# VHH binders against q9y6x5, part 79

Target 1, 379 residues: q9y6x5
Amino acid sequence: LPPKLLLVSFDGFRADYLKNYEFPHLQNFIKEGVLVEHVKNVFITKTFPNHYSIVTGLYEESHGIVANSMYDAVTKKHFSDSNDKDPFWWNEAVPIWVTNQLQENRSSAAAMWPGTDVPIHDTISSYFMNYNSSVSFEERLNNITMWLNNSNPPVTFATLYWEEPDASGHKYGPEDKENMSRVLKKIDDLIGDLVQRLKMLGLWENLNVIITSDHGMTQCSQDRLINLDSCIDHSYYTLIDLSPVAAILPKINRTEVYNKLKNCSPHMNVYLKEDIPNRFYYQHNDRIQPIILVADEGWTIVLNESSQKLGDHGYDNSLPSMHPFLAAHGPAFHKGYKHSTINIVDIYPMMCHILGLKPHPNNGTFGHTKCLLVDQWCI

## First folded at step 24 (VHH)

Design ma2
Fold by OpenDDE, fold request of step 25:
Structure ma2 (fold): chain B 379 residues (1-379), chain A 123 residues (1-123)
Amino acid sequence: as target 1 above (379 residues)
Amino acid sequence: QLQLVETGGGLVKPGGSLRLSCVVSGFTFSSYHMAWVRQAPGKELEWVSTISGSGSYEYYEDSVRGRFTISTDNAKNTLYLQMSSLKPEDTAVYYCARTQYKYSGEWTPFDVWGQGTQVTVSS
């Protein structure tokens, strides 16, 4: 039988939560598998982009999902939560579930992973749930496990997405020990439910499971605000995305807009598109706007009518607060092995290897994950 | 048609308790996040609490944490707000409304509201 892989994402699970909170179920999962303590995600550190990077192995400039909110100047199309199902936005890359389904006797399933409800390259996940944050984890898990066990062709790749601790992180801030403890305990319980379900179904020993996240969360404050309205009139630009990385579409001369913003705050870097640092791999896509603003960690870019979150993400991907973790269990993985760090794009070639898929060209390095795998020589 | 009907409001003394109910019709609340919001005289609308339709997650405003409990009864398609240790500052019209959490980390605007129920906390 072909190998099977379940990829699970708990949105906004910052890596250091593992050190600061108790996770009995997750620790057991790790004990019987592997842990990567820090995963360096892609810039910008947002939900849509990073989830697509996980399943494509590409930087955002390459797979084309460059933010949660995008604008294409040529087609005049907009991308957002309310308009995320147009294949136009996703077709610049081939996600792993599409590759998987192109193989004989294989299908893919998804419980609300971003992009899985979209026909990408004329291929939609064989089984999927439309996104609805109100659907319980149990229901998502039930569907995923049903598909893994009863599908023909068999589901060999499945994804499961969960919105916590992101929602709570935004609301309470990651430093709220009381509220975050409650939320994280619940997440650990869900992991327990996942493991128990897999055991009950006889999948535990044969199913490869990856538990990861797309980004972390940093503490924000009303004392750390950057008000753009103090620097530039709103009539001079269109805001495509706001905080902590603002995407600016000038309505007047770009240079004039830049000059008005370049010294707006000592806690914000302003880049012309061509001057975006190479390390971000965030330049070579038409969907990246002519000017981007990057706030320092914990600073929030606001307009006069903006609401305030106590936690946020999207900042520099080199910041530890933006980093998620990766844990994995199954026949492909060692037991009791811990690794310090990988890049989030490294997950794709690893998953392809596990599934016996030929990877599309990607930015990941398979060598970075070899030590996690039982069939590989670890340097 | 979409309808939310709040009940359970009334006059109560400080330290007292009330249980608000919101009966949902025209849609399944388990497919949404349900919220309580309140508006006191001369004040702006204030969010109080939100619960996922499945009851998996609860969110509370800081001033009501530990005193208020949001819950649902799926069989009755009803949202509840158990209020205890009520304070005069809790005096307001309480509304139930529906919303959803988005991938981007944003909440959808409340698109369905009830008529509200008056809660008065006074000696």
Scores: ipSAE 0.883, ipTM 0.959, lowest interface PAE 0.5, mean pLDDT 96
Fold by OpenDDE, look of step 24:
Structure ma2 (fold): chain B 379 residues (1-379), chain A 123 residues (1-123)
Amino acid sequence: as target 1 above (379 residues)
Amino acid sequence: QLQLVETGGGLVKPGGSLRLSCVVSGFTFSSYHMAWVRQAPGKELEWVSTISGSGSYEYYEDSVRGRFTISTDNAKNTLYLQMSSLKPEDTAVYYCARTQYKYSGEWTPFDVWGQGTQVTVSS
């Protein structure tokens, strides 16, 4: 039988949650598998970009999902939560579920992973759920496991997405121990449910499971706001994305806009597109706007409005608060092995290896994950 | 016809309890997050609590946590807010509304509202 892989994402699960809270189910999962303590995600550290990076092995500039909100100046198209179904946005890359789906005697399934309800390169998963945040984890899990167990052609790759602890992180802030403890307990219970379900169906021993996240969460405050309206008139630019990385489309001379913004706050870096630091791999795409503003950790860019969020993400991807974790279990993985750090783009070539898929060109390094795999040499 | 109808409001003394109900018609709970919001006289609209359609997750404003409990009865298609240890500061018109969580971490604007029910906490 072909190998099977389930990729699970708990949105906004900061890596150090594992150190600061109790996760008996997840720890058991890790004990019988592997853990990567920190995953350096891609800049911008947002949901759409990072989830697509996981499944493509590409940085944003390469796969074209550069933010949760995007604008294409040529086509005049907009991308957002409410408008994410146009393949135009996704077709600059080939996600792993498409690669898998196109293989003989294989199919893919998805429970609300970003992009999975869109035909990419004219291919959509044989089984998928449209995104609906109100659908229970149980229902998502039931569908995914049913497809993994009973489909023909067999589902060999599946994704499962859950919105917590992101939603709670935004609402309460990651430093709210009381509320976050409650939320993270529930997350651990869901992991327990996942494991139990797989065992009950006889999938546990043969299914490779990766549990990860797209980004972490940092504490925000009403005392750490950057008001753009204090620096530049709204008529001088179009805001494509706001915080903590603002994407600015000038309506007047770019240099003039830049000059008005460059000294707006000591807690915000302003970059012309060509001056964006190379380490972000966030330059070589037309969907990246001419000017980007990057707030310091914990600072929020606002207009004449106050932010109600106590936690946020999207900041510099070198910040530990932005880093998720990766845990994995299954026949492809060692047992009881812990690894310090990988890049989020490294997940893709690993998954391709596990599934026996030829990877598309990507930015990942297979060597970074070799020690997680039983069939690989580890130095 | 999408409709939310709040009931259960009234006058109560400080420390008292009330249970608000919101009967939903025209859509299914499980397909949305349901929220309570309130507006006190001369104040802005304030979010109070949200519950996922499945009942899996509950969210509360800090000022009401431990005192208020949001819940649903799917059989009755009804949203509840159990309020205890009420304070004068809780005086407001309470509305139920529906929303959804987005990938971006934003909540959709409330698109369906009830008429509201008055809660008055006074000695």
Scores: ipSAE 0.821, ipTM 0.932, lowest interface PAE 0.6, mean pLDDT 96
Fold by ESMFold2, fold request of step 25:
Structure ma2 (fold): chain B 379 residues (1-379), chain A 123 residues (1-123)
Amino acid sequence: as target 1 above (379 residues)
Amino acid sequence: QLQLVETGGGLVKPGGSLRLSCVVSGFTFSSYHMAWVRQAPGKELEWVSTISGSGSYEYYEDSVRGRFTISTDNAKNTLYLQMSSLKPEDTAVYYCARTQYKYSGEWTPFDVWGQGTQVTVSS
C-alpha cells in the first residue's frame, strides 16, 4: 500500500495560540504525534506566497507568487485574489500535488488549498473543489475523505484549507481574548471532528496527517497608521500592493520616488529592490517591484486615515508573531516528540520523503525535519 | 432575480428586543457570507455583523457584541438578527447584504442589498 498524506492548513494560526488558549483535541493529536513549536515562514508573510512555499519548498522569489497582489512587468499582467486563476502566475514552480499525481497509479485531492483549482503546467489536482470560502469545514472534510477512500487511481496526497483563525484574527486582532477564545475553541472542535472522521473511516492509523498554517497575526490599531498620501502624490507611481508591504512601481524617475518616500515615517522601511535585505530572499523575481515599503509590526500603510482591520500579517518573517506551528501524526512520525523550530520551506522535502517522491530543486533542508520521522536518524 | 427582503423592524423602548429577518432569493444562500449593515439618520453606513454561509462563524461590531446575535436558517433561506438590550443609538435602517471572504484576508464589496427595515429605539 503506498504511503498517504493529508496536509491541513488553518490560515493565520499563530504559533503561541497553542500556549495561550485551550486546545484539548489538538493537544491529543500532538501527544500521539509530533509538534514543531515554531515554523519560520517566508517573507512576505502573506497567504498565497506561504501556501505555495509549503508545497514547493521555495522562497517567494523562486516560485513567483511574491504577494497577494502582483504585477508582471514582462507580460503586464495583474494578479489579485479575484484574478488568481491564470496558470502564468503559478508556473514558475511545480507543487507537490502535480509531482504526486504524475506518478504511476497515484492521484491528488484538494479542498480549497491555494492553487489547487488552477491547471499548473497543464495539470490540475485530480480531485478538487473550486474555491468558495462559504463551504463548511465538514463538507470539505467529507469530500477529502471520500476521495481518500474511494478513488481510482488512489489518492495518496490530499490538501485541506480552512480560512480561520485568519479571518477572525484580522477582524478582532490576536489580543481580543474573548473573541479569539471562542474562534479557537471552534477550530479545536473541527480538529476533533477531523480525527474522529478519519477513525470512523479506518484511515487514522495508516494516513499521515500534517496540521499547520501559513503565518501568524499581529495586533493593529487606528493609532498606528502610515498615510502614504501625506508623503507622495498618486501621479508619481502605480500602487501594486499596499500593506504591510507596499509594492511601488514608479511612473517617474525611481530615485525621485524613493527620496519622497524614504522619510515618510519612522515606522516604515523603504527599500530599492537591490537593497532589500538578503535574509528576506526577496529580490530575484521580475514580479518584485522596484521599491517596496515595509511597515513595522502593528503598523498599517493606508491611503486614508482609517483601517477596518485590528489584526494583520505580511510583516518581517523574523517576527515571532508571524510564525505558525506544525503538528503531525501518522505511521511516518514519532509519537510524543516536540521540536523547537523548522523553516516553512523544509516541509516540502519532508513531504516528498514521506510520499517517496523525488523533490524538485528547492530551498528546504531535509535534515531539519529528520527528528520528526521514524525512519531517520536525528543525531 | 436577486432579492433580499428585510422584516421585523419597529418601535421599541430602550432595553427592549427585536428580531430582524432577511429572506433571500435568486442565489445559493449558503455559498456566500451575509451581513447586517445599518444607517442612522444623517450618518454613514455602519457594519453590524456578518455570518459565514455555512453558519460556522459569526462576527460582530464592538458596540453590539453581547447584545445582538446573527444566525441563519438555510432551509428557509433566511438570515436573522436577534437584537436585545436596545439603546437609542441603535436607531437606524437595518439592511442585509451579501459579501464573500477571499484568500487575501479581504472581504468583497457588498454587491446585493435589501431595501432595509426601520428600527427605532425611543422612550
Scores: ipSAE 0.578, ipTM 0.815, lowest interface PAE 1.8, mean pLDDT 93

Design ma2
Fold by ESMFold2, fold request of step 25:
Structure ma2 (fold): chain B 379 residues (1-379), chain A 123 residues (1-123)
Amino acid sequence: as target 1 above (379 residues)
Amino acid sequence: QLQLVETGGGLVKPGGSLRLSCVVSGFTFSSYHMAWVRQAPGKELEWVSTISGSGSYEYYEDSVRGRFTISTDNAKNTLYLQMSSLKPEDTAVYYCARTQYKYSGEWTPFDVWGQGTQVTVSS
């Protein structure tokens, strides 16, 4: 029987939500499987970059999706939510679904994981849904389970993406217990539906399921704004991305732009590209702009406007508020095991191991996840 | 072609209630996120509430939280805003509008608008 894996992401699911809210269905899933309490994600802690890091095992500088908004000066191409389908942006890495479906007698399925509706290296997921946030979780799950159960060649790797709790985290902030409790209850019900559907279709016993996320969420406030227009005139730079990591392309001498910005706020670090801390692994790609501005946790960079976000992410990846969790269940995983932490890039080589795929060169360390797996010695 | 028609506005005293309706035609209602947006006299547009295309999630601007409820009736292609505990500050033209949520955590600009319905909260 070929090994099968379903990778599920609930966007913006902060690790400590597990301790601060009730998840009867997710806790039962964890009890019969494994939990990694904190996953250290990659800088910047944004959606496109971290979802691609999960499936490539690479830091952002290496896979080329370095932010949710990017600019390439040579080709004059822009990447954004409205313009994310050009394979140019994605082709610096090979995601696991491409490797999987190019094996004999295997295919891949996708329900809206970032990049799965793009022909990366002229290869698009064998079965996929075009991104549309209005499509219900039930429809995404029904398509995934249909493909897992009825495809020839068999679907051995599938992805499923859901926009919550990220959307609610942005709107309410993670500290709004009443609204977040309601939202997280709905997510737990979706996890219950997932497990029940897999059981009813006879998939549960032989399918490995990973439930994870790309990042957490921190509380923001109108009291914590950094007004960039108060520090520098628009004519001196092109703004590629704004908050909480601004990407600045100077129009004048970059040292002059740096000097205008370096004392703008005590709650913002200003880096020349060459001075970005090594621990970020965020320097060696042409898509990283000459100057970046990194706001302190809970601070928002604005252009002389009020912020409407009550929660945000994208901050320093050492911050616990930016960290998601990982839970997994299936024949490859132990039952009732809890692990403290892994790096998000470690997920890729673990998934390759489970599927019997040779991993591409990557930044993950298989040894970090071996204690989760039944076929490994944990010493 | 695409049409959003708001009804249910009117004059109401402080503390009163109204229910706004937005009837949708020309597109599949459940394939989009739908929002209520208001504009007070001489002021900029203000987002009020959004409901997800799945109907599973509702979002509210802080000043209306606990007082307004957004909902849908898919059989009638109708969006509702139940307003309670109305205040003079709620006086505005109320529009329904179409949007989407994106991977980046951003909402698309509102691309389809109704003509609006006037709500006036006054003694």
Scores: ipSAE 0.592, ipTM 0.829, lowest interface PAE 1.6, mean pLDDT 92
Fold by OpenDDE, fold request of step 25:
Structure ma2 (fold): chain B 379 residues (1-379), chain A 123 residues (1-123)
Amino acid sequence: as target 1 above (379 residues)
Amino acid sequence: QLQLVETGGGLVKPGGSLRLSCVVSGFTFSSYHMAWVRQAPGKELEWVSTISGSGSYEYYEDSVRGRFTISTDNAKNTLYLQMSSLKPEDTAVYYCARTQYKYSGEWTPFDVWGQGTQVTVSS
C-alpha cells in the first residue's frame, strides 16, 4: 500500500511550551514517535509564508508568499486574507499536495491549510474545506479521516490546520501562564482526540502523522511601541505590511524615505531591499518592497495608535520565541527518538521521501531529518 | 434576513447581575465567532467578549474577566452574556455581533449587529 501522511499545524505553538507546560497526550505521541525540539522557521515568521515553506521547502523569496499582506507593483494586485485565492500569488512554487496529485492513483485532502483552496498550477486539492475559523476541530478531523479512509483514488497526503494557540497568544501574550495553560491543555486534548480517532478507524499503525507549527509568539507591551508617524509623513509612502516587519512603498524618492526612517527607533532596523541581511533569504523577490522595517523582539510598529495585542510574531527567525516544534509518529519514524533542531524547509524533502515523491528544487536538506526515519542511516 | 436581537438589559445596582441574550436568525451562529461589544455615552465602541462557534474558546476584555461569562445555546441559536458584580463603568448599550478569526491573526469587522440593549448600573 502506498504510504500516507497527515500534516497537522497548530498555529503559533512556540517550541518551549513543551518544556513549560504539561502535554500528556502529546508526550505519549512523542514517546511512540519522534520529537524535534526546535524548528527554525523562515523570515518573516508569519502564517501564510511559513505554512507555504513547510509544503514547498522554499524560502519566502523563492515561493513568493513573502508576507500576510503583499503588493505587486506591476499588476497592482494586493494579497491579504480577503484576497488570497488568486493563483497569481501561489504559482511561483509547487506545493507538495499538487505534486502528490500528479502521481497515479493518489489524491490530497486539506482542512483549511493555507493555499489548499487555490488552484495552483491549475490543480486544487482533491478534497478541501474552505477556511472558516469557527468550524470545530472535530468537524475538520472527521472530514480528514473520512477522506483518508474512504477516498478513491486514495488520499495519501492530508493537512489539518488549527488556529490555536495563535489567537490566544495574541490576546493574552505568551507570558500569561494562567490563560495559556488553559489554552494549551485544550490543544493537548485535541491531540488526544486525533490519536483516538485514528486508532478507532484503524489508521494509527499505518498513517504517518506530523504535528508541527509555523511560528511561536513573543510578549508585547504598550510600553514598547514604535510610532512611524513621528518619523515620516504618511503621504510619503504606502504601507503594505505593518508589524513587526513593515513593508514600505515610497511615494517619493526612496533614499529620502529611507533617511527619514533609518533613525526612527533604536529598536528597529531599517533596510533598503538590497541591504537586507543574507541570512534572512528575503531579498530576491519583486514582491518584497523597496524598504523594510524590522522591529526588535517584543516591539510593535504602529501608526499613531496603540496595539491591543499582548503577543505577536513575525520577528527575526533566529529568535527562540519564534520557533515551533515538530513531532511525528508512524511507520516511517523511529520510536522514542529526540532531535535538537532542524530548519522548517527541511520538512518538505522529508515528506517527499516518506510519500515516495520526487521533490521539486528546494532549500531543505534531507540529511537533517535522516535520524528521524527508520529507513535511513543516522550519522 | 440576517438579524440579531439583544434582550436582558435594564437598571441594576452596583454589585448586581444581569443576563443578556442575543437571538440569531438568518444564519447559524456556530459558523461564526460571536461577540459582545458595548458603547457608553460619549465613549468609543469597546469589545467585551468573544466565543468561538464551537464554544471551545472564550475571550474576555481585561476589565470584565472573572465577572462576565459568555456562552451559547446551540438548540436555541442564542448567545448569552452573564454579567455579575456589575459596576457603574459597565453602563452602556450592549450589542452582539459576528466575526471570524483570520490567518493573519486579525479579526474580521463586525458585519451584523443587533439594535442593542441598555445596561445601566447605578445606585
Scores: ipSAE 0.879, ipTM 0.959, lowest interface PAE 0.5, mean pLDDT 96
Fold by ESMFold2, fold request of step 25:
Structure ma2 (fold): chain B 379 residues (1-379), chain A 123 residues (1-123)
Amino acid sequence: as target 1 above (379 residues)
Amino acid sequence: QLQLVETGGGLVKPGGSLRLSCVVSGFTFSSYHMAWVRQAPGKELEWVSTISGSGSYEYYEDSVRGRFTISTDNAKNTLYLQMSSLKPEDTAVYYCARTQYKYSGEWTPFDVWGQGTQVTVSS
C-alpha cells in the first residue's frame, strides 16, 4: 500500500533532555523504532529556518528563510512571526509537502508546521490548519488522523507542530528542573496519546512516524546581557533581528559601524558578511545582512533594556545545547536501533526515500541515515 | 465590543487568599493565551502568570510561583487567578490581558486589557 509519513516537531526539545528526564512513552516509541541522539541543526538555530531546513534539506542561505525576522532590500519586504505569509519568502525552495502532493494520487496534510499555510510555488498543503498556538495538541492530532484516514486522493505526508518545550524553555530556562520536569512529562503524555490514537485508528502499523525538533535551549541570565546602546547610537543602523544573532543594516559607512561594534563585548563575535565562518553555511543570500552579531552561549543582546527570557536558542550550531534529537517508528525503520548523530538537512532525503519521491537538489546526505532504514545496506 | 472585566479584589490580611475572575466577552478566550499583570503604586507593570488557550500550560513569574494558580472555565469564558499566602508586596491593581505565542518564541504585546481590580494586603 502507499507509503505514509507523519513528521512531528516538538519545538525546542533539547537532545539531552532524553538523558536527564524520564520519558516512558517516548522511550517505548524508541524501543520499537530508532533514535538519533543528536541532530546537528543549521545556523542560525531558530524556529522558521530549521523547520524549513527539515522539509527542504537545504542550508538557510539556500532556502532563503535565514531568520525569524528578515528584510529584503530589493523589494523592501519584511518578514516576521506576524508577517510570514508572503510566498516571496518561501519560494527559494520546494518543501517536501509540495513535491508529495504534486505526485499522482497523493495529497499532504499539515497541523501548524511553519510554512504549510502559505501557497509556496502556488501550492498550499492539500489540508492544513492556519497557525494558532492556542489550538490544542488533541485538536491538531484529530485533524491529522482524520485526514490520514479519510482523504481522496490519500494523504501520504502529514506534519504536526507543537510549541513546547520551547515556550517553557524560554520562560523558565532549561536548568529549572522542577518546571521543565513538569513540562516534559506533559509532552511525554502527548506522545503516549499520539501513539495510542494511531493504534486505535488502525494507522500505527503502516504509518511511518518521525518525532523530532528544530533546536535545543540554553540558560540565560540577567547577568549576561550585551547592551548595544552602550556601544553604538541607534541612528547608525537599522536593526533587522536582535538576539542571539543580531542582523545589522548600516545607515552609515559599514566599516564605521563594524568598528563601533567589534569591541562592544568579549561575549559577542561581530562579522562582516564576507567573514562569517564558512562552517555556518550562512553567507550567500541577500537576506543575510551586511553585519551580524553572534552572542556567546547564554548571552542576550538587548537595546538598553532588561531581558525577560531565562532560556534562548539561535546560537552557534556546533553547541550541543542547540541540538535536537530524532526518533522514528514504522515499517521503513529498524526496531531498537540507536544512532549517534545526523545533520538536520539529512532528514529531507531520508523522507523522500521513504515516500518514493525524487528529492530536489539539497545539502543532505542520504548515506548518513541509511542505518535507520530496513531496506538499506548500512555499510 | 471586546471586553475583559476583572472582579474579586479586596482587602486581605497577610497569609490570606483571594480569587480573581476575568470575564471575557466579544471573543472566544480559549483561542488566545490569557495573562494576569499587576501594578503596585508607583511601580512598573509586572507580568504575573499566563495560561495557554488550550489550558494545558501555565506560566508563572518567580515571585508568585507556588502561591498563585491560573486557570480557566471555558463554559463561562472566565479566567481565574487563585492567590494564596498573600504578602504585602502583592498589593497592586491586577489586570487580565490577552496575548499569543508565536513561532519566533515571542509573545505578542497585550492587545486587550481589563480595567483592573485592586488587591490590598495589609495588617
Scores: ipSAE 0.644, ipTM 0.845, lowest interface PAE 1.6, mean pLDDT 93

